# Designs tried in a protein design chat: VH-VL binders against b0r0t1r1705to1887. Part 31

Target 1, 183 residues: b0r0t1r1705to1887
Amino acid sequence: RLRVLADVSGSMYRFNGVDGRLERSMEAVCMVMEALESYEHKFKYDITGHSGDGFDIELVRCDKVPKNNKERLKVLKTMHAHSQFCMSGDYTLEGTEHAIRELAHEEADEHFVIVLSDANLERYGISPDRFARVLTSNPQVNAFAIFIGSLGDQADRLQKTLPAGRSFVAMDTKEIPQILQQI
Key: E = the ipSAE of ESMFold2; O = the ipSAE of OpenDDE; V2 = 0.75 times the mean of E and O plus 0.25 times the DockQ between their complexes.

## First folded at step 15 (VH-VL; framework fv_ifabotuzumab)

Design v6 (at its last look DockQ between E and O 0.06; V2 from the best seeds 0.00; counts 0 for: pae E 15.0 > 2, placed apart)
Fold by OpenDDE, look of step 15:
Structure v6 (fold): chain C 183 residues (1-183), chain A 121 residues (1-121), chain B 107 residues (1-107)
Amino acid sequence: as target 1 above (183 residues)
Amino acid sequence: QVQLVQSGAEVKKPGASVKVSCKASGYTFTDYYMNWVRQAPGQGLEWMGEINPYSGNTNYDEKFQGRVTMTRDTSISTAYMELSRLRSDDTAVYYCAREGDYGGNYAMDVWGQGTTVTVSS
Amino acid sequence: DIQMTQSPSFLSASVGDRVTITCRASQSISSYLAWYQQKPEKAPKRLIYKASTRQSGVPSRFSGSGSGTEFTLTISSLQPEDFATYYCQQYWRYPLTFGQGTKLEIK
């Protein structure tokens, strides 16, 4: 059982023109969906988003995963639309904690939570130490963070703070499939 | 009805160990982190460490690393803090305090009554 | 470690006064700041968390404000039961650290 948590907060849309963060997030989610397509027979996955509106925003249901590019595009459009009109706020920690707690109650041989995030957590008022604590809060759930499009220095600092093997940096979204294979 | 009840006062000699207990009631023990904070006579508050009662994971202040051990017994909703190689400057009131976990931005909302530990030769 | 510095360390005031205590962090801690009240021979009591969220049951005369490195606790109208020692605490980074405390005494 796998849950992917994506950032669809207002800041993703608001600053997309500056650094393309929403586009990178959408690309990352697309890469995840494509990478997981070949494993759908092996495990079930869903994708949830977090924003100022909450931390359990449905993007992909485990019983209705995208089967083609058109369906994947629909997911991305949902992300874009939500980011554009949602309330301000970030629920990375709450969303991660919630994902871990919910998955822990589901029947599966293994449980995974993957958080797609910006490496600049501090910019959003997210404590790296607290994030690390959340990622390791339940031994039944293997929680990981993939930081997308991050500056090298920020990524390095996060790597030092987060537990070994629990964080990955994707400077290019094309690296995400390979990272997923490592998890 | 939520409360933390700590064990009684302790008098120890230098070099000895002390183990303080903190029994939780009125809430789900494993849903909150348990912190330990001490206060020397006439001094401020000093954070020692925390434990996740569910996983057993701990984070200690480096100052106490190697001397402090935090454990828990979930069957009786009790947290323990053991401090070894005691010295006179370990004399203090030791508190357990729970901390919410959802979002990680709650701090310590419920405190035990404190346990006085006196270290003297 | 993040250093928390409170000001003032001692404060004398009268009932009805407006009292403000400040807390400065050595680095930005966003909103990961709590305020505690401690009376003699009693355990600390959480008043404020998330820099500005008041604990349930805490009188409205208590308020917290600030973000980043500067924070304030304000008592709009001091009551007799408010004379105590107050501590700020950051939980942004490990180890968790407290301010040195502010003792509020009756004038």
Scores: ipSAE 0.871, ipTM 0.936, lowest interface PAE 0.5, mean pLDDT 93
Fold by ESMFold2, look of step 15:
Structure v6 (fold): chain C 183 residues (1-183), chain A 121 residues (1-121), chain B 107 residues (1-107)
Amino acid sequence: as target 1 above (183 residues)
Amino acid sequence: QVQLVQSGAEVKKPGASVKVSCKASGYTFTDYYMNWVRQAPGQGLEWMGEINPYSGNTNYDEKFQGRVTMTRDTSISTAYMELSRLRSDDTAVYYCAREGDYGGNYAMDVWGQGTTVTVSS
Amino acid sequence: DIQMTQSPSFLSASVGDRVTITCRASQSISSYLAWYQQKPEKAPKRLIYKASTRQSGVPSRFSGSGSGTEFTLTISSLQPEDFATYYCQQYWRYPLTFGQGTKLEIK
């Protein structure tokens, strides 16, 4: 069982015009859906969002995964609409903790949480050490981070801080399918 | 200077509870997990659990699940460990220990001085 | 749970000796192992983390090595203040676990 977390907070909408962060998150979610399309027989997955309004914003249900581009577009429209009207704020840490605890109680051979994030944790006052501890907070759940669009020192610093094999950098969203295979 | 100062020694009867405090100074309290480790007389170190002071989330060793409660008060940078339904074999020194910082040193880097808890009839 | 087994449990040595303490994990812990020193009636002190990285302020005579399941703490020239109990500890997966300890005494 696999859960993917995406940020759909108001800050994603409000700053999208400056740095394209919401668009990158939407592209990343699209790439996840496409990468997992052929593996539906191997993976039971969902995609949830986190925002100032909650940690369990349902984007993709595990029993109703999108099968074509029109259905995937509906998911992206939901992300856009939610981010437009929700509270600002970053809840990456809280959303990740919540997802890990929820999945630990589900029946499955293995539990995976994958967090899609930009590497702007310091801007939100979240130290890499706190994020690393959240990712490893429950040994029953294999939690990973994929940092999207990060370049330079911040991405390198985060990878050195996080446990081996628990973080990846996707400078382009096209790299996400390959990264998912490494997990 | 990073420092952890624990509350004083306690003597308890079987069946009672004990609550040990651990006051942190010299660093940002909410940025580092706090662990609790105990050591019975003549024995080795035994991890009891940890708390994330930022969120309040805890992770306990199964041996103590149901008897231990770890909490914190961020306004005074203090972590607490409460152990209930005490038995004589809970007699031990109880340590708080901070997990390490950036650079892959997540092992416990700073320890409190220890709090002796004696459980006797 | 990951079992940590230290060897030996007890070691008698003289000042100036080179001593070696081993720690074996029941499954791979990569390099997420720490070594602690504890003197009587004192809290443990971290000597080494991430298997081989010496804590700042720890004398260079202390060194760690290993990865996976087998780890070693070496004291290259034993000093009077080094007589203590040494513990290894894995921090790869919960629950966090310690070795049973190695007591290093004066011969």
Scores: ipSAE 0.007, ipTM 0.479, lowest interface PAE 15.0, mean pLDDT 77
ESMFold2 (binder alone), look of step 15: mean pLDDT 92; pTM 0.949

## First folded at step 16 (VH-VL; framework fv_ifabotuzumab)

Design w1 (at its last look DockQ between E and O 0.89; V2 from the best seeds 0.00; counts 0 for: pae E 4.4 > 2)
Fold by ESMFold2, look of step 16:
Structure w1 (fold): chain C 183 residues (1-183), chain A 120 residues (1-120), chain B 107 residues (1-107)
Amino acid sequence: as target 1 above (183 residues)
Amino acid sequence: QVQLVQSGAEVKKPGASVKVSCKASGYTFTDYYMNWVRQAPGQGLEWMGEINPYSGNTNYDEKFQGRVTMTRDTSISTAYMELSRLRSDDTAVYYCAREGDYGNYAMDVWGQGTTVTVSS
Amino acid sequence: DIQMTQSPSFLSASVGDRVTITCRASQSIDSYLAWYQQKPEKAPKRLIYKASTRQSGVPSRFSGSGSGTEFTLTISSLQPEDFATYYCQQYWRYPLTFGQGTKLEIK
């Protein structure tokens, strides 16, 4: 069982013109949907978002996975629209904790949580020490972070702070399918 | 509703150990990290460490590493802090304190405190 | 370790006064700061977390502000029950650290 967590906060929309953060997140979600398209028999997955309005925003249901580009585009349009009209606020820690707790109580052989993030946790007001603690908080849930579009030394510093093997760097969103197979 | 009740005051001699208990009620014990904080007479607050009640994993302030052991018993919703090789400067009130949930990691509920006096 | 320094260490004020207490971190802690009130022989009580969020049940006269390295706790209209020692505490990095405390005495 696999849950992917994406940021759809108002700051993602409002600063997208400055650093492309919303577009990057949308590309990452698209890559996840495409990478897992043929693995429905192997992994049950969903994708949830977090924003100033909450951290359990349904983007992809595990029983209703998009099957074509039209349906995938609707998911991306939902991310865009939600980020446009929601409150600012980073809920990465809260959303990750919620996902881990929720999946720990579901019946499955294995539980995975994957957090899609920009590699500058401190810029987003996310304590690296707290995030590392959250990722390892439940031994029955395998939680990972994928850092996307990172400047090299920033990603390297983050991987030193986070638990070994629990973080990955995707310099390009096209690397995400390969990273998912390693997890 | 949420409550932390600690064990009673203790008097110890230097070199001994003390084990303080903290019984939780009114919430799901394993969902919230538990911290231990002490306060010497007339002094401020000092963080000693934390425990994940679900997994049993701990993180201690380096000052106490090697002398402190934090444990829990999930069947009775109780956390424990043991401090060994006591010295007179370990005389303090020892508090357990629960962290908040969902990214709120400041301590939101405190026990009443346990006075530990170390004297010869 | 992140050192937290409070100012002033002692403060005396009258009922009805506006009081401010400052807390400075030795390095940025973003908004990962809490304020606690402790009365004599009692456990601390959380007033504020995440720098500015008031704990449920805390009177609205208490407010917090700041980010980065400098933070303030303000009591807008001091009441007799507000005599206490106030502590700031960062939870950005381990080890968790507290300020040395500010003792507030009511004239």
Scores: ipSAE 0.306, ipTM 0.735, lowest interface PAE 4.4, mean pLDDT 81
Fold by OpenDDE, look of step 16:
Structure w1 (fold): chain C 183 residues (1-183), chain A 120 residues (1-120), chain B 107 residues (1-107)
Amino acid sequence: as target 1 above (183 residues)
Amino acid sequence: QVQLVQSGAEVKKPGASVKVSCKASGYTFTDYYMNWVRQAPGQGLEWMGEINPYSGNTNYDEKFQGRVTMTRDTSISTAYMELSRLRSDDTAVYYCAREGDYGNYAMDVWGQGTTVTVSS
Amino acid sequence: DIQMTQSPSFLSASVGDRVTITCRASQSIDSYLAWYQQKPEKAPKRLIYKASTRQSGVPSRFSGSGSGTEFTLTISSLQPEDFATYYCQQYWRYPLTFGQGTKLEIK
């Protein structure tokens, strides 16, 4: 059982013109969906988002995963539209905590939570220490963070704070499939 | 009703150990981190550490590392804090305090406190 | 460690007064700040968390503001039951740290 948590907060849209963070996030989610397509027979996955509207925003249901590019595009459009019109706020910690709690109650051989985030956690008011604690809050659930588009120094600092083996840095979204294979 | 009930007052000699208990009720014990905070007479609050009751993982203030041990018994929803090699300056009221969840962090529920007196 | 400095350490005020207590962090803690009220021989009570969110059941006269390194707790109209010691606390990084406290006394 796998859950992917994506940031669809308003800041993703507002600052997309500056650094393309929303586009990178959507690309990352697309890469995840594509990467997981060949493994649907082994495990079920869903994708949820967090924003100022909440920490459990449905993007992909486990019983109805995208089957083609058109359906994947629909997911991305949903992300874009949501980030544009949602209330301000970031619920990375709440979303991660919720994902872990929810999955812990589901029957599976293994449980995974993958958080797609920006390496600039501190800039968004996310405590690295708190995030680390949340990621390791339940040993039954393997929670990981994939930081997209991080500056080298920021990534290094995060790696020092986060538990070993629980965080990955993807400088390019094309690296995400490889990272997923490592998990 | 969410409640934390701590064990009674303790009087110890220097060099001894003390173990304080904190029984939780009214909520799922394993879903919330438990903190321990002490307060010396007439002094402020001092964070000692925390425990994840589910996993048993702990984080201690460096000041207490090597002397403090936080544990839990999930079967009775009870957290324990043991402090060893007691000194006179360990005389304080010791509190257990639950940390909130879902962004509602910090210590939202407190025990009534346990007075520990260290004297020769 | 992140040091939390409260000011003033002692404050005398009268019922009905507007009271402001400040808390300064040695480094930015964003909004990871809580305020506690403690009455004599009682356990602390959380008033504010996330710098400005009031705990359920806390009177509206209590408000928290600030971000980064500067924070304030304001009591708009002091009531008799508000005379106590107040503590700020950061939970941005470990170890968690408290301010030294502000004792609010009746004038």
Scores: ipSAE 0.862, ipTM 0.932, lowest interface PAE 0.6, mean pLDDT 94
ESMFold2 (binder alone), look of step 16: mean pLDDT 93; pTM 0.953

Design w2 (at its last look DockQ between E and O 0.84; V2 from the best seeds 0.00; counts 0 for: pae E 3.4 > 2)
Fold by OpenDDE, look of step 16:
Structure w2 (fold): chain C 183 residues (1-183), chain A 120 residues (1-120), chain B 107 residues (1-107)
Amino acid sequence: as target 1 above (183 residues)
Amino acid sequence: QVQLVQSGAEVKKPGASVKVSCKASGYTFTDYYMNWVRQAPGQGLEWMGEINPYSGNTNYDEKFQGRVTMTRDTSISTAYMELSRLRSDDTAVYYCAREGDYGNYAMDVWGQGTTVTVSS
Amino acid sequence: DIQMTQSPSFLSASVGDRVTITCRASQSISSYLAWYQQKPEKAPKRLIYAASTLQSGVPSRFSGSGSGTEFTLTISSLQPEDFATYYCQQYWRYPLTFGQGTKLEIK
C-alpha cells in the first residue's frame, strides 16, 4: 500500500511564476504516475494533496488510477486548479501525519508514504525536526520525503536533520522514478 | 474526557532512582507523543524529553541523557519516566504532558504533577 | 539550544488592564510557539499554540501574535482569574525550551 502526498497549496500557484514550483510539483506527480504504471497488480496506490483547504485532498483514488496520458493530465489539471483557488495554508506535517495514520489501518504487506515536497521547508514554516518526527512516527509505515528542485545546501541541511534513508533529493523530476525504485 | 493521572509523591536519597508513572485515559494513548517536563521549586518549566508511545522511540534533552529513561506500557496506557543517580537539584514537580496532533502541537493536556524530593 | 526570553519577568496590573507579555527566541522558530498559564500548585495550561491559535475553552481576551523571533501574548482586559505565571515555549527544534516565565501579579 502506497500513498503519495503532494503539495497543492496556494503558494505553489502564487509563486510558480518565480520558481516554477507548481510546475515541478505537477511534473513530479506525473513522473510518479508514470513510474507506477502497470504495477497496480503488485501494489495499491493513491495520491492525495494538501493545501489550505485540508490535508486529505483526493487527487488519485486507489480504485481509479490513471490509465493513460489523458487521465494523468486530468490529475495535473486538478492540482493546478486546486492550488489556484484554495485557501492559504500549508499542511505538509498534517498531511503526512494523516497519510501515515490512514495507511496504518489498511491491510498490506508493506505500507509506504511518499511526500513530495520542496527542500525549502523552513521557508514555508515547516520544522525539519517535526517533519522528521512525523516521518518516523509509525514503524509500520515507511514514510519518505522526496524534495524536488532544491538548492544543494538546503538539501544537505535537511538530509542531516532527517533520518537516514528517509529523504531523497531530486534535482530533476526525471530522477523520481529511480528514487521510487530505491524505496 | 482526556486525562493524565500521575503517580504519587516520592522521597528519595541522593544516588537513588525514581520512576514516575502517567496513566492516560479518554484518548488513544499510542496516537500522541508524551512529554515530560519538570519544575524545580520556585523555578520555571524544563523539558526533559518525549516518547512516542506507539514505537517507544524517545528524544531526551542532553542534560538528562544517561540518567533518564522514558518508557510506556501500551496495554494500560501508561507512560513512565525514570530518573537515576538522583541529586538534590532533581527535587521538582514532574509533569507528563500530551502533545497534540495535526498541527495542534505543544502540550495540550497535562498530568497533575508528581513531587519528587531528593534529600539526604 | 534555542533560548526563549520573556519580558517582563514580573508584571503588576489591575483588573481591566490590557496586558502584553513578550517572548523572544534566539533564532527563528517560525510559528512554533505556545503560551501556557500556570497557577500556584497547579499544572500548566496551554493557552495558545502555533503562535496565535487560541486553545479551545480559553477566553477570547487572550490572544497571541508574532512569528520568527518575536512573539506576544495579550490579555485585552485582565480578569481576577488571570493572575498567574505565563510561559512561552518553542517546539521548532529539539530540545524543546521554555521561557523563564512572567509572573503577573495584582497591583
Scores: ipSAE 0.897, ipTM 0.950, lowest interface PAE 0.5, mean pLDDT 94
Fold by ESMFold2, look of step 16:
Structure w2 (fold): chain C 183 residues (1-183), chain A 120 residues (1-120), chain B 107 residues (1-107)
Amino acid sequence: as target 1 above (183 residues)
Amino acid sequence: QVQLVQSGAEVKKPGASVKVSCKASGYTFTDYYMNWVRQAPGQGLEWMGEINPYSGNTNYDEKFQGRVTMTRDTSISTAYMELSRLRSDDTAVYYCAREGDYGNYAMDVWGQGTTVTVSS
Amino acid sequence: DIQMTQSPSFLSASVGDRVTITCRASQSISSYLAWYQQKPEKAPKRLIYAASTLQSGVPSRFSGSGSGTEFTLTISSLQPEDFATYYCQQYWRYPLTFGQGTKLEIK
């Protein structure tokens, strides 16, 4: 069982023109949906967003995964619309913790949580040490972070604190499918 | 009511070890990290480390690495801190402290403290 | 390690006074800052977390402010039960560290 968390905060919308962060997040979500399209028989997955309005924003339901380009575009339009209208608060830490606790109680052979993130956590006022701790908080839930287009030095420092490769860097969103296959 | 009750005061000789217990009640013991903090006489507070009671995973301040061991027994909702190779400057009050969750990771409930005196 | 420095270390004040205590971090800790009150021979008690969020059951005369490296605890009208030692504490990075304390005494 697999849950993917994406940032749909207002800051993603407002700074998209400066560094393309919303577009990168939308591309990452699209790559995830496409990568998992051929593995639906192996994986039950959903995609949840977090923003200043909360950390449990439904983007893809596990019983209604998109099956064509039209449905995938609807998911991306929802991400864009939500980021445009919401507050800029960040719930990455809380959302990850919530996802891990929620999935721990589900019946499955294995539980996975994947967090799509910008490794500039410090600029968002999010402690890297606390994030690393949350990812490893429950041994029954395999939690991973994928850092998209991040400054390698900051992401590298976080990766050094996580045993067994619990974090990955995607310099380009096209690397997402290969990273998911490693997981 | 959330409560942490610690074991009683101890007097030890240099070179010995001490194991302090902290029994939790009024909440789900395995859902919240437990911290250990000490305070030497007339001094401030010093963080020693933490334990995840669910997994048993620990994180220690480097100053105590190699001398401190934090454990727990989930069947009786009790955390333990053991400090070995004691010396006189380990004389202090030792506190267990629960931290919150969901971003609220400061220590919200404290035990009453356990006085450990190290003297020859 | 992030050093936390409180000012002043010692403060004498009268009942009814407005009191401020400052806490300075050696690097940014965002809003990952808590304030504790400790009375003699008692365990610390949390007053504030997240720099400004008041703990349930703490009187509203206590308030916290700040972010980054500079933080302030304010008691708007000092009461007799407020004479204690106050500690700030960061929980941004390991190891967790406390300020050296501010002892607030009756003038």
Scores: ipSAE 0.393, ipTM 0.761, lowest interface PAE 3.4, mean pLDDT 81
ESMFold2 (binder alone), look of step 16: mean pLDDT 93; pTM 0.950

Design w3 (at its last look DockQ between E and O 0.87; V2 from the best seeds 0.00; counts 0 for: pae E 5.7 > 2)
Fold by OpenDDE, look of step 16:
Structure w3 (fold): chain C 183 residues (1-183), chain A 120 residues (1-120), chain B 107 residues (1-107)
Amino acid sequence: as target 1 above (183 residues)
Amino acid sequence: QVQLVQSGAEVKKPGASVKVSCKASGYTFTDYYMNWVRQAPGQGLEWMGEINPYSGHTNYDEKFQGRVTMTRDTSISTAYMELSRLRSDDTAVYYCAREGDYGNYAMDVWGQGTTVTVSS
Amino acid sequence: DIQMTQSPSFLSASVGDRVTITCRASQSISSYLAWYQQKPEKAPKRLIYKASTRQSGVPSRFSGSGSGTEFTLTISSLQPEDFATYYCQQYWRYPLTFGQGTKLEIK
């Protein structure tokens, strides 16, 4: 059982013109969907988002995963639209906690939570120490963070704070499939 | 009602160890981190560390590293804090405090405190 | 470690007064700040968390504000039961740290 948590907060839209963070996030989600397509027989996955509107925003249901590019595009459009019109706020930690708690109650051989985020957690008022704690809060659930960012220095700092093996940095979204394989 | 009930007052000699218990009720014990905070007479609050009651994972303040051991018994919803090699400046009221969840990471429920006196 | 400095350490006020306590962090802690009230021989009580969110059951006269390195706790109209010691606490980085406290006394 796998859950992917994506940031669809307003800041993603507001600052997309500056650094393309929303576009990178959407690309990342697309890469995840594509990468997981070949493994649908092995495990079920869903994708949820967090924003100022909440931390359990449905993007992809496990019983109805995208089957083609048109359906994947619809997911991305949903992300874009949501980030544009949602209330301000970031619920990275809340969303991660919720994901871990929910998955822990589901029957599966293994449980995974993957948080897609940029390397600017601190700018969003997210404590790396608290995030690390959340990721390791339940040993039954393997929670990881994939940081999608262009700033190598920020990513390196996060890597030092987060537990070894619990975070990955993707400088290019094309690296995400490889990262997923490592998990 | 959510509450934390701590063990009674302790009097110890220097060099001894003390183990304080904190029994939780009214909520799922394993769902919330437990913190330990002490307060010397007439002084402020000092964070000692925390434990994840589900996993048993702990984080200690470096000041207490090597002397403090936090444990839990999930079967009776009880957290324990043991402090060894006691000295006079360890005299304080020791509190267990539950930490919130979902972005509420402050200590929302406190035990009544346990007075530990270290004297020769 | 992140140092939390409260000001003032002692404050004398009268019932009905507006009281403000400040807390400064040695580095930015975003909004990861809590305020506690402690009465003599009692355990601390959480008043505010996330810098400005009031704990359920806490009177509306208590409010918190600030972000980054500067924070304030305000009591709009002091009541007799509000005379106590107040502590700020950051939970942005380990180890968690408290301010030295502000003792609010009756004038």
Scores: ipSAE 0.812, ipTM 0.913, lowest interface PAE 0.7, mean pLDDT 93
Fold by ESMFold2, look of step 16:
Structure w3 (fold): chain C 183 residues (1-183), chain A 120 residues (1-120), chain B 107 residues (1-107)
Amino acid sequence: as target 1 above (183 residues)
Amino acid sequence: QVQLVQSGAEVKKPGASVKVSCKASGYTFTDYYMNWVRQAPGQGLEWMGEINPYSGHTNYDEKFQGRVTMTRDTSISTAYMELSRLRSDDTAVYYCAREGDYGNYAMDVWGQGTTVTVSS
Amino acid sequence: DIQMTQSPSFLSASVGDRVTITCRASQSISSYLAWYQQKPEKAPKRLIYKASTRQSGVPSRFSGSGSGTEFTLTISSLQPEDFATYYCQQYWRYPLTFGQGTKLEIK
């Protein structure tokens, strides 16, 4: 069982023109959906968003995953629309902890949580120490972070804070399918 | 109602050990980290460390590393802090404090405190 | 380690006054700051977390603000029961650290 978390906050919309952050998040979600397309019958996955309005914002239901480009575009349009009208705020830590706790109660052989995140945790006010603690908070849930960043040294520092083999760096969103295969 | 109840006051000699208990009630014990904080007479608050009651994993302030041991018994919802090789400057009130949940990771519920006096 | 410095160390004020206590961090802690109230021979009580979020049950006269390295706790209309020592505390990085405290005396 697999849950992917994406940031759909209002800051993603408002600062997208500066650094492309919303576009990168949307590309990452698209790459995840495409990478998992051929595995839909092997395991159950969903994608949820977090923002200033909450941390359980449904983007992809596990019983109704997108099967073509039209359906995947609808998911991306939902992310864009939510970020455009959402209040600013960050629920990355809370959303991750909530996802880990919820998945631990589901009956499955293995549980996975994947957090899609910027490499700039500290600049966005996300405590790296608390993030590392949250990812390892429940041994029954395999939690991973995929950082999308253009500066490898920043990503290397983050990987040293997080458990070995539980964080990955994508220099380009096109690397995400390869990273998911490693999981 | 969430409550933390600590063991009673202790008087110890230098070189001894003390083990303070903290019994939790009113919430799911394994869902929240437990912290230990001490306060010497007339002084401020000093964080000693934390424990994840689910896994038993701990994180200690370096000042206490090697002298402090934090444990728990999930069957009775109780956390423990043991401090060894006591010195006179370990005389303090020792608090357990539960960490908050979902975006409020500061300590939200405190025990009543346990006075430990170290004297020759 | 992140040092937390409070100012002033002692404060004397009258009932009804507006008072402000300042807490400075030696490096940025984002908004990961809490404020506690401690009365004599009692355990601390959390007033504010995440710099500005009031704990449920705390009177609205208490408010927090700030981010980065500079934070304030404000009591908008001081009451007799507000006599206490106030501590700030960062939870951005380990080890967790507290300010040295501000003792508030009501005239």
Scores: ipSAE 0.130, ipTM 0.701, lowest interface PAE 5.7, mean pLDDT 80
ESMFold2 (binder alone), look of step 16: mean pLDDT 93; pTM 0.952

